VHH binders against Type II restriction enzyme MwoI (mwoIR). Designs and how they scored, part 5

Target 1, 363 residues: Type II restriction enzyme MwoI (mwoIR), of Methanothermobacter wolfeii (Methanobacterium wolfei) (o59646)
Amino acid sequence: MKNPKFTENQKEIEKEEFEFLQKLNFIIKESLELFNTNLKNSMKFINYITLPIIMASIESKSFNPFSEIIEKHIAFILNSKMNSLGYKFLPLGYSSDLTYENDNSIIHIDIKTANLENPSDFKDTVPLGINQSSYPGVLDCKIRGKNIKADCKKIKVYPNIPTTYNNKLTITNALLFIYPDYKEIIDEIREDYIAIRELISINLKDILTPIEGSLEEFLNYKPSNEKKRLEPILDNIVRGYFIHDKLRHEFSENVEKDLEEFEKKIIGIAKKLKEREIKPVAILSISIPNGELAPHYDDEIVSGKSWGSSFRYHYKKSGNSVFKGLDNKASRAVFLHINKEYLPVLKKYFDPITVYELTEKRL

## First folded at step 1 (VHH)

Design h9 (framework vhh_8h5u_2)
Fold by ESMFold2-Fast, scan of step 1:
Structure h9 (fold): chain B 363 residues (1-363), chain A 122 residues (1-122)
Amino acid sequence: as target 1 above (363 residues)
Amino acid sequence: EVQVVESGGGLVQPGGSLRLSCAASGFTFRSSDYTMGWYRQAPGNQHERVAIISRGGSTNYPDSVKGRFTISRDNAKNTGYLQMNSLKSEDTAVYYCAAVLEYGSGEFYDYWGQGTQVTVSS
């Protein structure tokens, strides 16, 4: 364990991280109700990209089928509020979920979700890709599933995001939402998703064409008010599987029956999900250190993941002595929200457990 | 299925140059942006990352190779390159190429090649 000495650069980085944390706390607290209806609201983001991912996740049982759509919904809410706080959106070609600029810094926000039933995904670490922060990770070196050498987990890898851009500091925040287990909801809709996949693959594949649209079209999409029968959520889903009008008039009664079954199944799924209000258990803000601070930390602050060029950041082992004024503990994570119904479960993994109270001045 | 294949390794004299190529295939039109990197391992040593490049062309290098190695990519061919100049005996290693794909939010899949031997000797 290292106790780094503060330099002028380290103080500047810490000050900028603290200022961003205050703004993030404001956004989250003002937007909490928007996150509390996330499945109802996130259904509008189901499209030709997300629907196959959800269906694959349901079949494999290895993924949370709602994490993708929930993260897109969270990103949309945050994006709508960042410009009001003086941040300019920047497309820098990196894999951070959202990237913004102010006068002093480039801000990367990485949105993470975790299932309450999988504590390894939230209680000590947050998963990060090389493209999601400026902090160097470690490589669990794999060659098509084979480890090159047993001790390769200790090898530092350089991040894809630079520590500065145009003389501005890079600030990275991993925003972690913990949600209740979705198993009951997944089980309820599984058979309907399987039926939809079979209809598409067997009978509808040749007439359903995925739409490749611009980001602008996607963000500005509004369901057709001319379709009396379809819910706005369903219209958004169906947009991803466009049926060319000219082809519809050339096909048999079997295609019409399959389309009717497809619509019926999608409406059924949308209705089941619309009746579920999934609320966050807790929201954590995790300030990822700027890469210039890496020489001051132990190698144990990060560990390799099974996927190689991704790693886990051990947020309970970092931030001691370098970033004083955030929580003044051996952690760079703070709770922005705790649902008190889940407090007994959370106390198994966090001690102490308190919602962070921000001020205009550092401690 | 995504495949990664390295080529261009061989024997060179100290001070010489080599260009390694990394061909990645199997990506669909819906694949996310992917990062390409070069890694090496010499006998008795741990692995080390020697270069990484984003889809947009941003690069990072460790001090051991800065100024001597240059990573680049041809996005149209899904091919990455490592230009190695002023080679030293310490650069002798098996060089591996990796492609890192993001599939959905927070899921990363690494695809590695079989490795190509680079030997720098007189």
Scores: ipSAE 0.000, ipTM 0.208, lowest interface PAE 16.3, mean pLDDT 65

Design m1 (framework vhh_7mjh_2)
Fold by ESMFold2-Fast, scan of step 1:
Structure m1 (fold): chain B 363 residues (1-363), chain A 121 residues (1-121)
Amino acid sequence: as target 1 above (363 residues)
Amino acid sequence: EVQLVESGGGLVQPGGSLRLSCAASGFTFSSYAMSWVRQAPGKGLEWIGRIYSSGSTSYNPSLKSLVTISRDNSKNTLYLQMNSLRAEDTATYYCARDLGWFGEPYYFDYWGQGTTVTVSS
């Protein structure tokens, strides 16, 4: 029964998903240069991105700061373009998951980055949390007490995201950016990143409360609590402004020393990233099926290997990369951009390689 | 030793109702979320729903109107109320201790032996 005929509603669902792919392709191609050069040109932009990432990752030793910085940069660019297509941004804080809506749909875009030297991150699957799409997942069951009968190996898990809400269709896309080996960049910033995280965790954690104020208001406020005096300066660092020399004399010597080291490390990271020209090797769009399409796709298209493991979308399983109900049989996992110099490497993992070319006439 | 023992299965006519029980022992029942899972003959496992230690519930959307999960922490017992039973509800029903939470993948470390429900005239 897994291969029944598509209903008219299911065909309309795939049509809407395909139309979003066309819109996404248009904005990615129009914005390609923005992904290539922006990092080296904006110290203020880097400070704005870097500080929230450091604050969010304060306790994680396995965190990849380069990946997060790039994902936030991509999200910022994409957000500005989605508005031009009539989509309203639904803010989710510092999450990499972007949600938008228009009159017909709710769009979930999950931005992924991968290192070309680590093919396990891009060749077959992408991470996809169960509540990032409307598609049900499969998880291997774990048995301890020998208490269940034979055949128990996998369970179906249902997301909290509905397939349709208030007549708006749920559409999910994983947008994967593959980059050249960036291990050297990670190594260059690692020490500074760890130092910033420790300064925030130990000395600045309790002073990171956002407040509304200008430099003039800070100088006039004259609070007895050092915490209240530091908050406007930290907010200015986030916005790309550095500590004014006059303010360095308003704090205790130890606090000023820690704040100066914090500023120095942030500037160090920003300079290392600013001097780098980072270009994607390839951009892959993966259109994850709406849950109403489950009868037409593999049961384990979204799955986790065992209890406690993260879910992944398996886009290379038979039929998972095709809009099955559409006459054009377009690919759900399709390249929007390829740097031709990396074709020999990419062909080790993708054969054949097809780039989805759209003209304005198709939109 | 952790043990989960289901009971209450049997033969039911289409359109009927049935209440399953799961007796828990060997751990602090009130501290854990619990789930119900079923397996129809020749089919894979299907998650039915979860009840948190607080008593709040989360259900498989396809089954939400047909089932209710509840618990009695004073008796260390989990319940599954099923209404309007159909032939396709014929399955072995398992209770499981659920270590998942909102935002994490569902996962179960202990399962009961299962109780069989047959919906037939």
Scores: ipSAE 0.011, ipTM 0.387, lowest interface PAE 9.4, mean pLDDT 71

Design m10 (framework vhh_7mjh_2)
Fold by ESMFold2-Fast, scan of step 1:
Structure m10 (fold): chain B 363 residues (1-363), chain A 123 residues (1-123)
Amino acid sequence: as target 1 above (363 residues)
Amino acid sequence: EVQLVESGGGLVQPGGSLRLSCAASGFTFSSNWMSWVRQAPGKGLEWIGRIYSGGETSYNPSLKSLVTISRDNSKNTLYLQMNSLRAEDTATYYCARVHYDILTGQDYGMDVWGQGTTVTVSS
């Protein structure tokens, strides 16, 4: 715990971590426009994101799909780029987001999104599970009961991901996309989703059926007649929940009114999403140290939230300093992209801001 | 008309060296970042490295010991020097312009590509 000097093995681990950062920087910068979500211009974005959101909302009582669906979209793009750099997808049997290998390392990428108006999600820490990093977590539990009033001591918990697997180093990177305040978008559509769910569960349960087939068929859809791009997309979304034509002649006036309301709500949601151009404010790369580096960073880089659920990894030290690597020059958290319009807001939480624009020749 | 034309590809023996050239026209070459990318048969694109307007370079760590990128702004030409070539280096090699907005500091990636030049390393 005394901040010991780095060993040769620890130097090699950090070298591998920061070499991956260079490759990640290439992926993001050479493909930046692919990570911009443009709801105005993308039929595939609407079908890939809007339709799954609508389907998920019908069965779910909690609604916060922005982070979930955007993270999946980012993962899809990133996977294509990782393959282009010679990385092979590795099915490890853990419930990890994206795991890859090359000749030297196993790379775990955890994709995160954050709302610019919720700084607790991006200013200091990122949450990670025990199956997303080899770095030991810390659990801080409070035991409350009839005869127990004591707080547990902080306990180091070692994750099930090893520091080395099949003679390859395990590297974890948290890739954080910060977006403008999307709460308004969620709030704008939330009431319509609740209304749709209620219409389906009460009045339309036996009438509406979801689209058969795979999401891939929908992504490959290409309309033969395109005079207006918006109308074909909306029509396809509405028709994704087919009304049973067999029962249409048996519908009461109330059922027909409920079907019209359902179509109106679906069209409304699609229009609200399509009229938004959602671009990230910034993209932050956070290199979580390999577990063998823990003696160098002590417990100050990790804190617990609850027993066995998740850990908070701190990429900033007290006083707003970002943790650095061996040479005290390479930052553990670094911006790969910043939208200049939001720089003053970001400076409120990051000062100085470290942007990776040129190669780190020091590793 | 903005264009990039690669040249210098061909057959080379394992362990050999080769220098590729990329001639740029239709834009201010000296002000732009440039990149080299390759694609082996049946594989995806692999980034080799980039060179900034001032001559500083950044490489794919997997290729760093094998390649050197340079530029001659007076000739509007980009170069890729390759040494110790192996069969695995058989690929089509592309040069590309990197779109960088100096006012915003934003890197928009590669927006103009050449047609490629093929390098075949035969045993």
Scores: ipSAE 0.000, ipTM 0.102, lowest interface PAE 24.2, mean pLDDT 66

Design m11 (framework vhh_7mjh_2)
Fold by ESMFold2-Fast, scan of step 1:
Structure m11 (fold): chain B 363 residues (1-363), chain A 120 residues (1-120)
Amino acid sequence: as target 1 above (363 residues)
Amino acid sequence: EVQLVESGGGLVQPGGSLRLSCAASGFTFEDYAMSWVRQAPGKGLEWIGRIYTGGSTSYNPSLKSLVTISRDNSKNTLYLQMNSLRAEDTATYYCTRTPYFYGLGSFDYWGQGTTVTVSS
């Protein structure tokens, strides 16, 4: 196996980041209208595969149906396009939303949405944890809260994603969609969501039990540290499928009736959304530094403003620039799209604003 | 104010056993999954395991034979039972509140930690 020197890694990373950015830019521009349409079709993804995941989210009491539906819809659109550009989907079980492979690289994409009314979720930081990258960092508990000890700043966070896998370099990208304030729509569907929870009428707390051994079966080819880092991810997947399996096996015809009524509620929500066209305000591509460059960066930059849960980024004021070496020691962002209707409010947070336009050809 | 306070650490002989406790306050304990995470001196974080709201558990497979996680919702307390302790188990042990989300950096709140030293 090739163990590249720093300058070789830098050039390889820049090359792969640039090629990915070209392809991502193409997909976003060609598929922009798909993100601009109403969300009724996103509700059709409530099926055998997605229902267990949704059930796990409901049990956690953190479920936000609108945000999760949008992110799932984005993931579906993106995934439908990546294969045509030479990227093979890999179900590797890391904390990234989507993972792809081509001949030269492993690409991790994390899809993020933010509300324009909550600038802390998009200005200067992306809501992407160090655990969703290949870059190590340190925990910073000063910003997160006074309930955790300040000495947690000395605790190193190991990445869940390796810097190389199967002799290929890893690149990590956060794809951030900023949407207009949708609180009114959330409030409209919240009552339907509560009714759905009540309709299912099952204490999921009492029926959850993990499936044993799945991690070793899946990860027999990986080093011990990678297995340890992936366990929480597989646990969430297994938990969701276990809930679905228990509902299917422990309950009779009434579960099918409840699922049918659940689907009718979901369709009802979709009908309320069909006349509501939620368009992204802006779309940013954020390149996260590869961990092999870590010795040349300040860990504080990578940890962002949040306690190990965000990356600080710098957006490019000119869309014509490409990423080059160590010019930027933090995550690098470019605008792929802006909705000009929202320019006045966007300029409160970003000034100047330039949409990325790639005109050069790479050899 | 959310607080997690670990206790029960100390010096233990190789091959010995130790039970750690984590007292939670400031939130509805029974509604959250809880995890144990440890850090050896000069090394990174290592996830030990998680206990869900329903009492089911998930463990780091390299540690599963050595540890048991349990909870007592009536006392708002999380426990970590450790057996057959080895020198490499010397670490600061943290109690964490965790949503059902991926990775080490996603944990919401952490305790101050309790130190376990395995030495003869």
Scores: ipSAE 0.000, ipTM 0.204, lowest interface PAE 15.3, mean pLDDT 63

Design m2 (framework vhh_7mjh_2)
Fold by ESMFold2-Fast, scan of step 1:
Structure m2 (fold): chain B 363 residues (1-363), chain A 123 residues (1-123)
Amino acid sequence: as target 1 above (363 residues)
Amino acid sequence: EVQLVESGGGLVQPGGSLRLSCAASGFTVSDYYMSWVRQAPGKGLEWIGRIYTSGSTSYNPSLKSLVTISRDNSKNTLYLQMNSLRAEDTATYYCAREVYDFWSGPTNYFDYWGQGTTVTVSS
């Protein structure tokens, strides 16, 4: 086999990536008011599918329950707008949040949220699953933790998303929404989620079991229509818990009352979330290079660290201020929107701040 | 305690096949993304592939036609089937557990590794 000496179409690939950035900028700016909507719109689409899981996990500080809710809301808004640009939804079964195609390309959009109080999640990198883009990553395998059995060097890891599919170029964009801290909202619901945890672990311990199957099995579970009076409660429980088979037909009045209280608390949390207004601090577009461009970039621009870091795209390493092959005065990471009231905070992490517009102005 | 124990390595002729096993204890393999990684003598680590919690798989493109990753949940064991073995496939093979975030997917960070099993492809 002939080894390629260079990527012949590098600039053509980058031009297609830049064309998508322009289209994304258009729909984000046209839809900006929709992203400033209160959480009642988000809860319309989440309903009770993920809420019991979120509530069961809210005590774990490693989870960000509100990121999931906000990402679903953003996904719905973007999905409604992509069709207006000639893109058709394409479910390819990859880990990207949204996948679309037009006549020239396949577009993967990965929706990310970051808390303004956690700058490590936005100031230099964006978290990126290996199968959310076509770009190969490098695992830094200098493991310093316990139970090491192997000598660790850097490992090159490959995604299953191809650089080209059915003669269409793969384009990937991470769309990062930076939000203020959620602590106030968490604090407001804390009493209700403690009550839910107590109902599960103390009052309903012997009749409820956590789901042991896959997420897909959990989300697609259909309860038996055995006790019609418990049917609404069963729908909510099944989305986070199963009623123990031996006892699902034998409920005391106290158990039924506790299950009703469980449902009431879940609904109460949902209503409190619907009444909250969440506005982004900023919207950052991060154009992840097509994998064919890998020979022309730093080998570690997509990397994971063996000592506890997620796989990440290091977008500030992808170019000095422009796409590598293009003199277009746009970087691979550009702001599509900023809330100017947060400009002093943002300037601690981004200086200068460039907001992408037709004129490409700096703030 | 968490442990991973690989087995099934040995001497094999070019063009032959081997199935490696990785027995896990202290956790359930179907709850984690699991990877196979190899290290040839005097070379760095090379990622072979991964099996997701869903049971789907992804592979290093240079190895995709030569390997298959699977698991048996009842035995809590991970497998690597290798076909059409070449001299360049001589390496120590490791299974590794990936740290994953339920909400964001695979992290590509390995917290536990097996001791490795050596495969030598030679006539």
Scores: ipSAE 0.000, ipTM 0.357, lowest interface PAE 12.0, mean pLDDT 69

Design m3 (framework vhh_7mjh_2)
Fold by ESMFold2-Fast, scan of step 1:
Structure m3 (fold): chain B 363 residues (1-363), chain A 123 residues (1-123)
Amino acid sequence: as target 1 above (363 residues)
Amino acid sequence: EVQLVESGGGLVQPGGSLRLSCAASGFSFSSYWMSWVRQAPGKGLEWIGRISSGGSTSYNPSLKSLVTISRDNSKNTLYLQMNSLRAEDTATYYCAKGSPLYYDSSGEYFQHWGQGTTVTVSS
């Protein structure tokens, strides 16, 4: 039964959201094998730009080492299919991974990756930046006074993406690819990475001195420092080595041997990674409600640590069932693909109905 | 594009009064609830009050005796009148766009914020 309190405009917004979900499901199903093929191909292009990022992830263990590579290839495949469904690529000033338009709407797609061994990244919430959705965030008001705190608890702040832009509805979809644990791959290359750091710090430090500052930055690199990225530091080390070309004839036989081992280990890591095929465990579509729908969802749908930081969108309420739409009760988060081998693990975090729900039944 | 521009801030002596204005553009101002919020240096946000499209007001009880919120829908302008100002009223004051219709009692909805105007209460 229809709820008379919902406006026709709000129902039309949800209709556009779920129409997009049907089209997205079609694309993902049609292109599933192509995603796997492109992931394998992307691993063949590991180079001096991508390798430092992977090495930084090994050091910290908190970063998904393959996110950048995987997300770029997913975006390429998705973009090639969207045009055939009547969507035109639209570059806007917002931080969504992909933005498209059709006659009725502007669609923001944010591509996410998660590791199966880190359930906090996929079981209940998805993180969104202030420029990735039109749905209002929640203020951490820290307000003085008893009565003010009660009022402030539910204050919502709209992000920079408007609910309607250039007379078109804005909709947001977080497309989440869940991958198996990378520990086996990381463990394979960790020993070589440690050996590289030891060669630099013990045997090659004096030879790499011409890159003043960069070697020290590399050895003391911490991924938590966003201002210092590993790839420029490693590039400076490599350039310093080649700038020293004039002095190479003065290097001892042992130093040349250590430089050869350094290069051999870098190549070894690249080779091991290029031979690996990475495929998703599952693909989850999360429809973040358009901001005009905010009054009809409860306080648990969005939370945040501080004002202006990224928010967490909750597609389940404290372990309860997935949120439903206003009129048709369609789920706002649905699995578009599941690798059957991993179904028992996924069932630990999702009820059976949610795990088996696919958008084809809503055609 | 929604724009909110606050004005009227400045230096005022303790016990003085000041009226802030907020010029709204890019939306149907008369259809929306509007709010005032302030932030003292190094402190969190403090909600001052709200006004409906029709002019009904609700205030933070701690500030009700100090402030009056009003609006002029013909000029797309929101006002905050402040009296008996104290040193602790020194803050940056923001106007904020709310909902076109307040559907429930779950709290305030601030869809867009202004850039703010600073009020300094000092002798």
Scores: ipSAE 0.000, ipTM 0.128, lowest interface PAE 20.6, mean pLDDT 67

Design m4 (framework vhh_7mjh_2)
Fold by ESMFold2-Fast, scan of step 1:
Structure m4 (fold): chain B 363 residues (1-363), chain A 122 residues (1-122)
Amino acid sequence: as target 1 above (363 residues)
Amino acid sequence: EVQLVESGGGLVQPGGSLRLSCAASGFTFSNYGMSWVRQAPGKGLEWIGRIYHSGSTSYNPSLKSLVTISRDNSKNTLYLQMNSLRAEDTATYYCARLSIAARPDYYGMDVWGQGTTVTVSS
């Protein structure tokens, strides 16, 4: 048989996945207001550590400004709620953003953010790393080796995350937060951002001079022979941790006033954006099937995203985005929240939208 | 020049065992994870398993009972031990180097060998 019948064990796997989806729905709906980010109220996340990351995002065309701070804010709220429900955080070193366990299961939650103006990031697929779930992935056959034929387009790869861990079932959810475009926020803080960049450039000049470079060249993020020598500093800036220590230990007493101005600019950004509450357009939960269920789903539900490290899960493929072994045939992709203001746009991409909603409440 | 060369393929009786080798050159072998991939005649590529630079392994569940991947960093060599071979295991076997991406445990394959053929018959 090409499509083997579900065993009782596999049906119980889907029941556990669906039960967690219902719990997650309850958590998100109860905590929705906490996910609304006001930059002044999130001032703890705008500091010496997170500001360099935001600046890097603004300088890079491949990053969304504030996505890092938004994801950290979401993770903080989720962690508090998961702990309250008896889930214990596990630092297992896998690629999932958050990992928890309770008496019955290991939970992997991957937090994704998407821009409403880039529907290719949310309307059909969710990107997954090979080790973000127990489900087998697919890589593109973009073979760079010698003397190999590209006679196929796909290669199945298997994750390091097992389907069962310490006798506990592995469950994976991708939480996709869709936000309005950040462009207006960048425009609002443009002057303050420029002032901060200039201040940092002045204070970091002595660090970069011995490396035969300048902060301006460094922050342009352009490929160059010199960039190989600056990569460790770039990593420290992106992580933010070492910038604080370097600024305080590397420079003389003369920088005290400059550090005060730096802090004033950070506070200024928070005050200027006080009325700019960053609210999600929608929150979509995608229940990635446990890897043991893969023989029951078509190969087409996964495709290569990039050669390097990730694939796409196609949560709208007909018949493959539902819990197949359950009587209710509920969708694996479910809206946990929709901002009614954006409903017409969302209906354009999710039609009929009711397919992507829980039809009944089950705890 | 970065290169991978497989060897050890050939004819094997059903139920037999075979060990394949992959000789790496042109890069620091101990810094890279490695994988094995096979392709049966007229079929697509099938991933067998991988071994990280640390020595930890991960396998295709359908093949886990049949294969063991190991490495010898002093010899720049990757191994695939196969047991209880079946006619359906007839394939060209490739070794490939894992590329390190944004997260340390994400991998693609950026260098491949030319392959070695295993035929399980008569």
Scores: ipSAE 0.012, ipTM 0.518, lowest interface PAE 8.4, mean pLDDT 71

Design m5 (framework vhh_7mjh_2)
Fold by ESMFold2-Fast, scan of step 1:
Structure m5 (fold): chain B 363 residues (1-363), chain A 119 residues (1-119)
Amino acid sequence: as target 1 above (363 residues)
Amino acid sequence: EVQLVESGGGLVQPGGSLRLSCAASGFTFSDYEMSWVRQAPGKGLEWIGRIYSGGSTSYNPSLKSLVTISRDNSKNTLYLQMNSLRAEDTATYYCARGRIQLWLHFDYWGQGTTVTVSS
C-alpha cells in the first residue's frame, strides 16, 4: 500500500468492478470463435461497416482504417452479448467506445487494439483519453510550438465522466485485443483509401454525407429508398451514408465515373479483408480504477503523452494496491484469452502469463 | 498569429472574489475548447477546468466550488470567476487553447496574470 486512504464506498466499488470482470470474462470466452474469425467471409458485413469507417477516416484524415474496422467489429459482437446479459446500451455522449447500464452500475468499455510487433503499445501501459474513464489523468506540459515551463513534468486533469451517475457506480474497462502483425494489409488498404479520398475531393465530396450519431444509431440504421441508377453503389453507400439529394437528380459524367471508381476501391478493400483470417493473439481486461479509488494509488500509475491529448495507465503498477484478490503484479489487468501459438512471444513481456479463472475467493 | 492575453489579476483580500479574462485573437475562437491553468510560486502547474466550444464545462474537483468558467464567443473572450479566495490561491493564472476533438489538448498558452491573496 503506497497511498493507503479509504473511502466509505471502496469495498462496494471493488465488488462492482469484480462482478463486471466476471461477466466480461463469460462474454469473451463464449464469443471467442466470433472474435477468431472476425471479418472472414462477411462481404455484407464489410460493406455495411467498412464503408462508414473508411468515410469517417477520410473526413478525419486518418491513415489506418483497418484498426478502426476491427474495433467496430469487436464493438458489434460485444453489444449483442452485453444485451444478452441484461445490460442496456446507453448513448450518453461520453468519449468511451461503448456505454451500458444495469440496475447497479454504468459500464464504460474502451476497446483497444495493439500490434504484437509493437510491444510499447501493450506490454506495460494502455493509452486512455482524458474522458474515457472517471480516473484522473495527466498531460505532458510540452506543447507543439511552445514550452510554457521547462521545469514542469505534467499537468493533472480531470475527466467529464463522473464516479457515479444517477446513483449508479461508474465502471471502466479497457478491453485490449492484441493482433499479429498486419502491416501488409494496412499498406494495401491505405493505397486504396488514399485513392478514394482523392476521388471524393474532386467530385464526390458534395454528394456523400456521413451518418452522425451513436453506435446504437449506426447499428440500427435503416436506409431510405434510393434510385437504382448505380445499383450496387447506391445500395452499399446508403446503408452507411446519406446520398445527398443532388445524386438523386442528373449528374455529370465525371461524378458517375468517380462514383464507379469509388465502389471498385471499396469492393477491393472488402475482398482483401474477406481473404484474411484476423485472429487475436490475446485479450486483456484492464479494469481502470473508479476515480474514488485514486487516493489509494501513487501518481506513478499514470503518465502523460507528449504532444497528445491522452495519457498512459500503467496497469502493472496498479495491481498491488487496492485489488488484492488477483495477481499482485497485475490484479487489475487479467488475460481473458491467450492464443497458445503465440506464448513464446507473449512470455517476453508478461511474467507470469496466466488466464485467470475468476472466483469470488480471489478478491 | 495566435494570441491569448489574460487580464484581471491583482491583490485581493482573503474571502474576496476576482474575475479573470482571456482575450483571444488570430483564430476562430468558437471552434476551440479553452482551459484555465495556474501555477503557485515554487509549485507545478495545476489544471483548473475547461469549457468546450458549446459552453459545457468540467472542473478540477478540488476547485469546483471555488470557480466558474464561462465564455463569450461574440467577444472572443474566456472568463474565470473565483470566489472565497484563500492565500493558497496566490498564483499565476494562464489560459490555454485546445482542439475540438473531445480530448483535452493544449497548443497555445497566454503569458499569464498574477493573483495575490493577502491582507
Scores: ipSAE 0.000, ipTM 0.484, lowest interface PAE 10.7, mean pLDDT 68

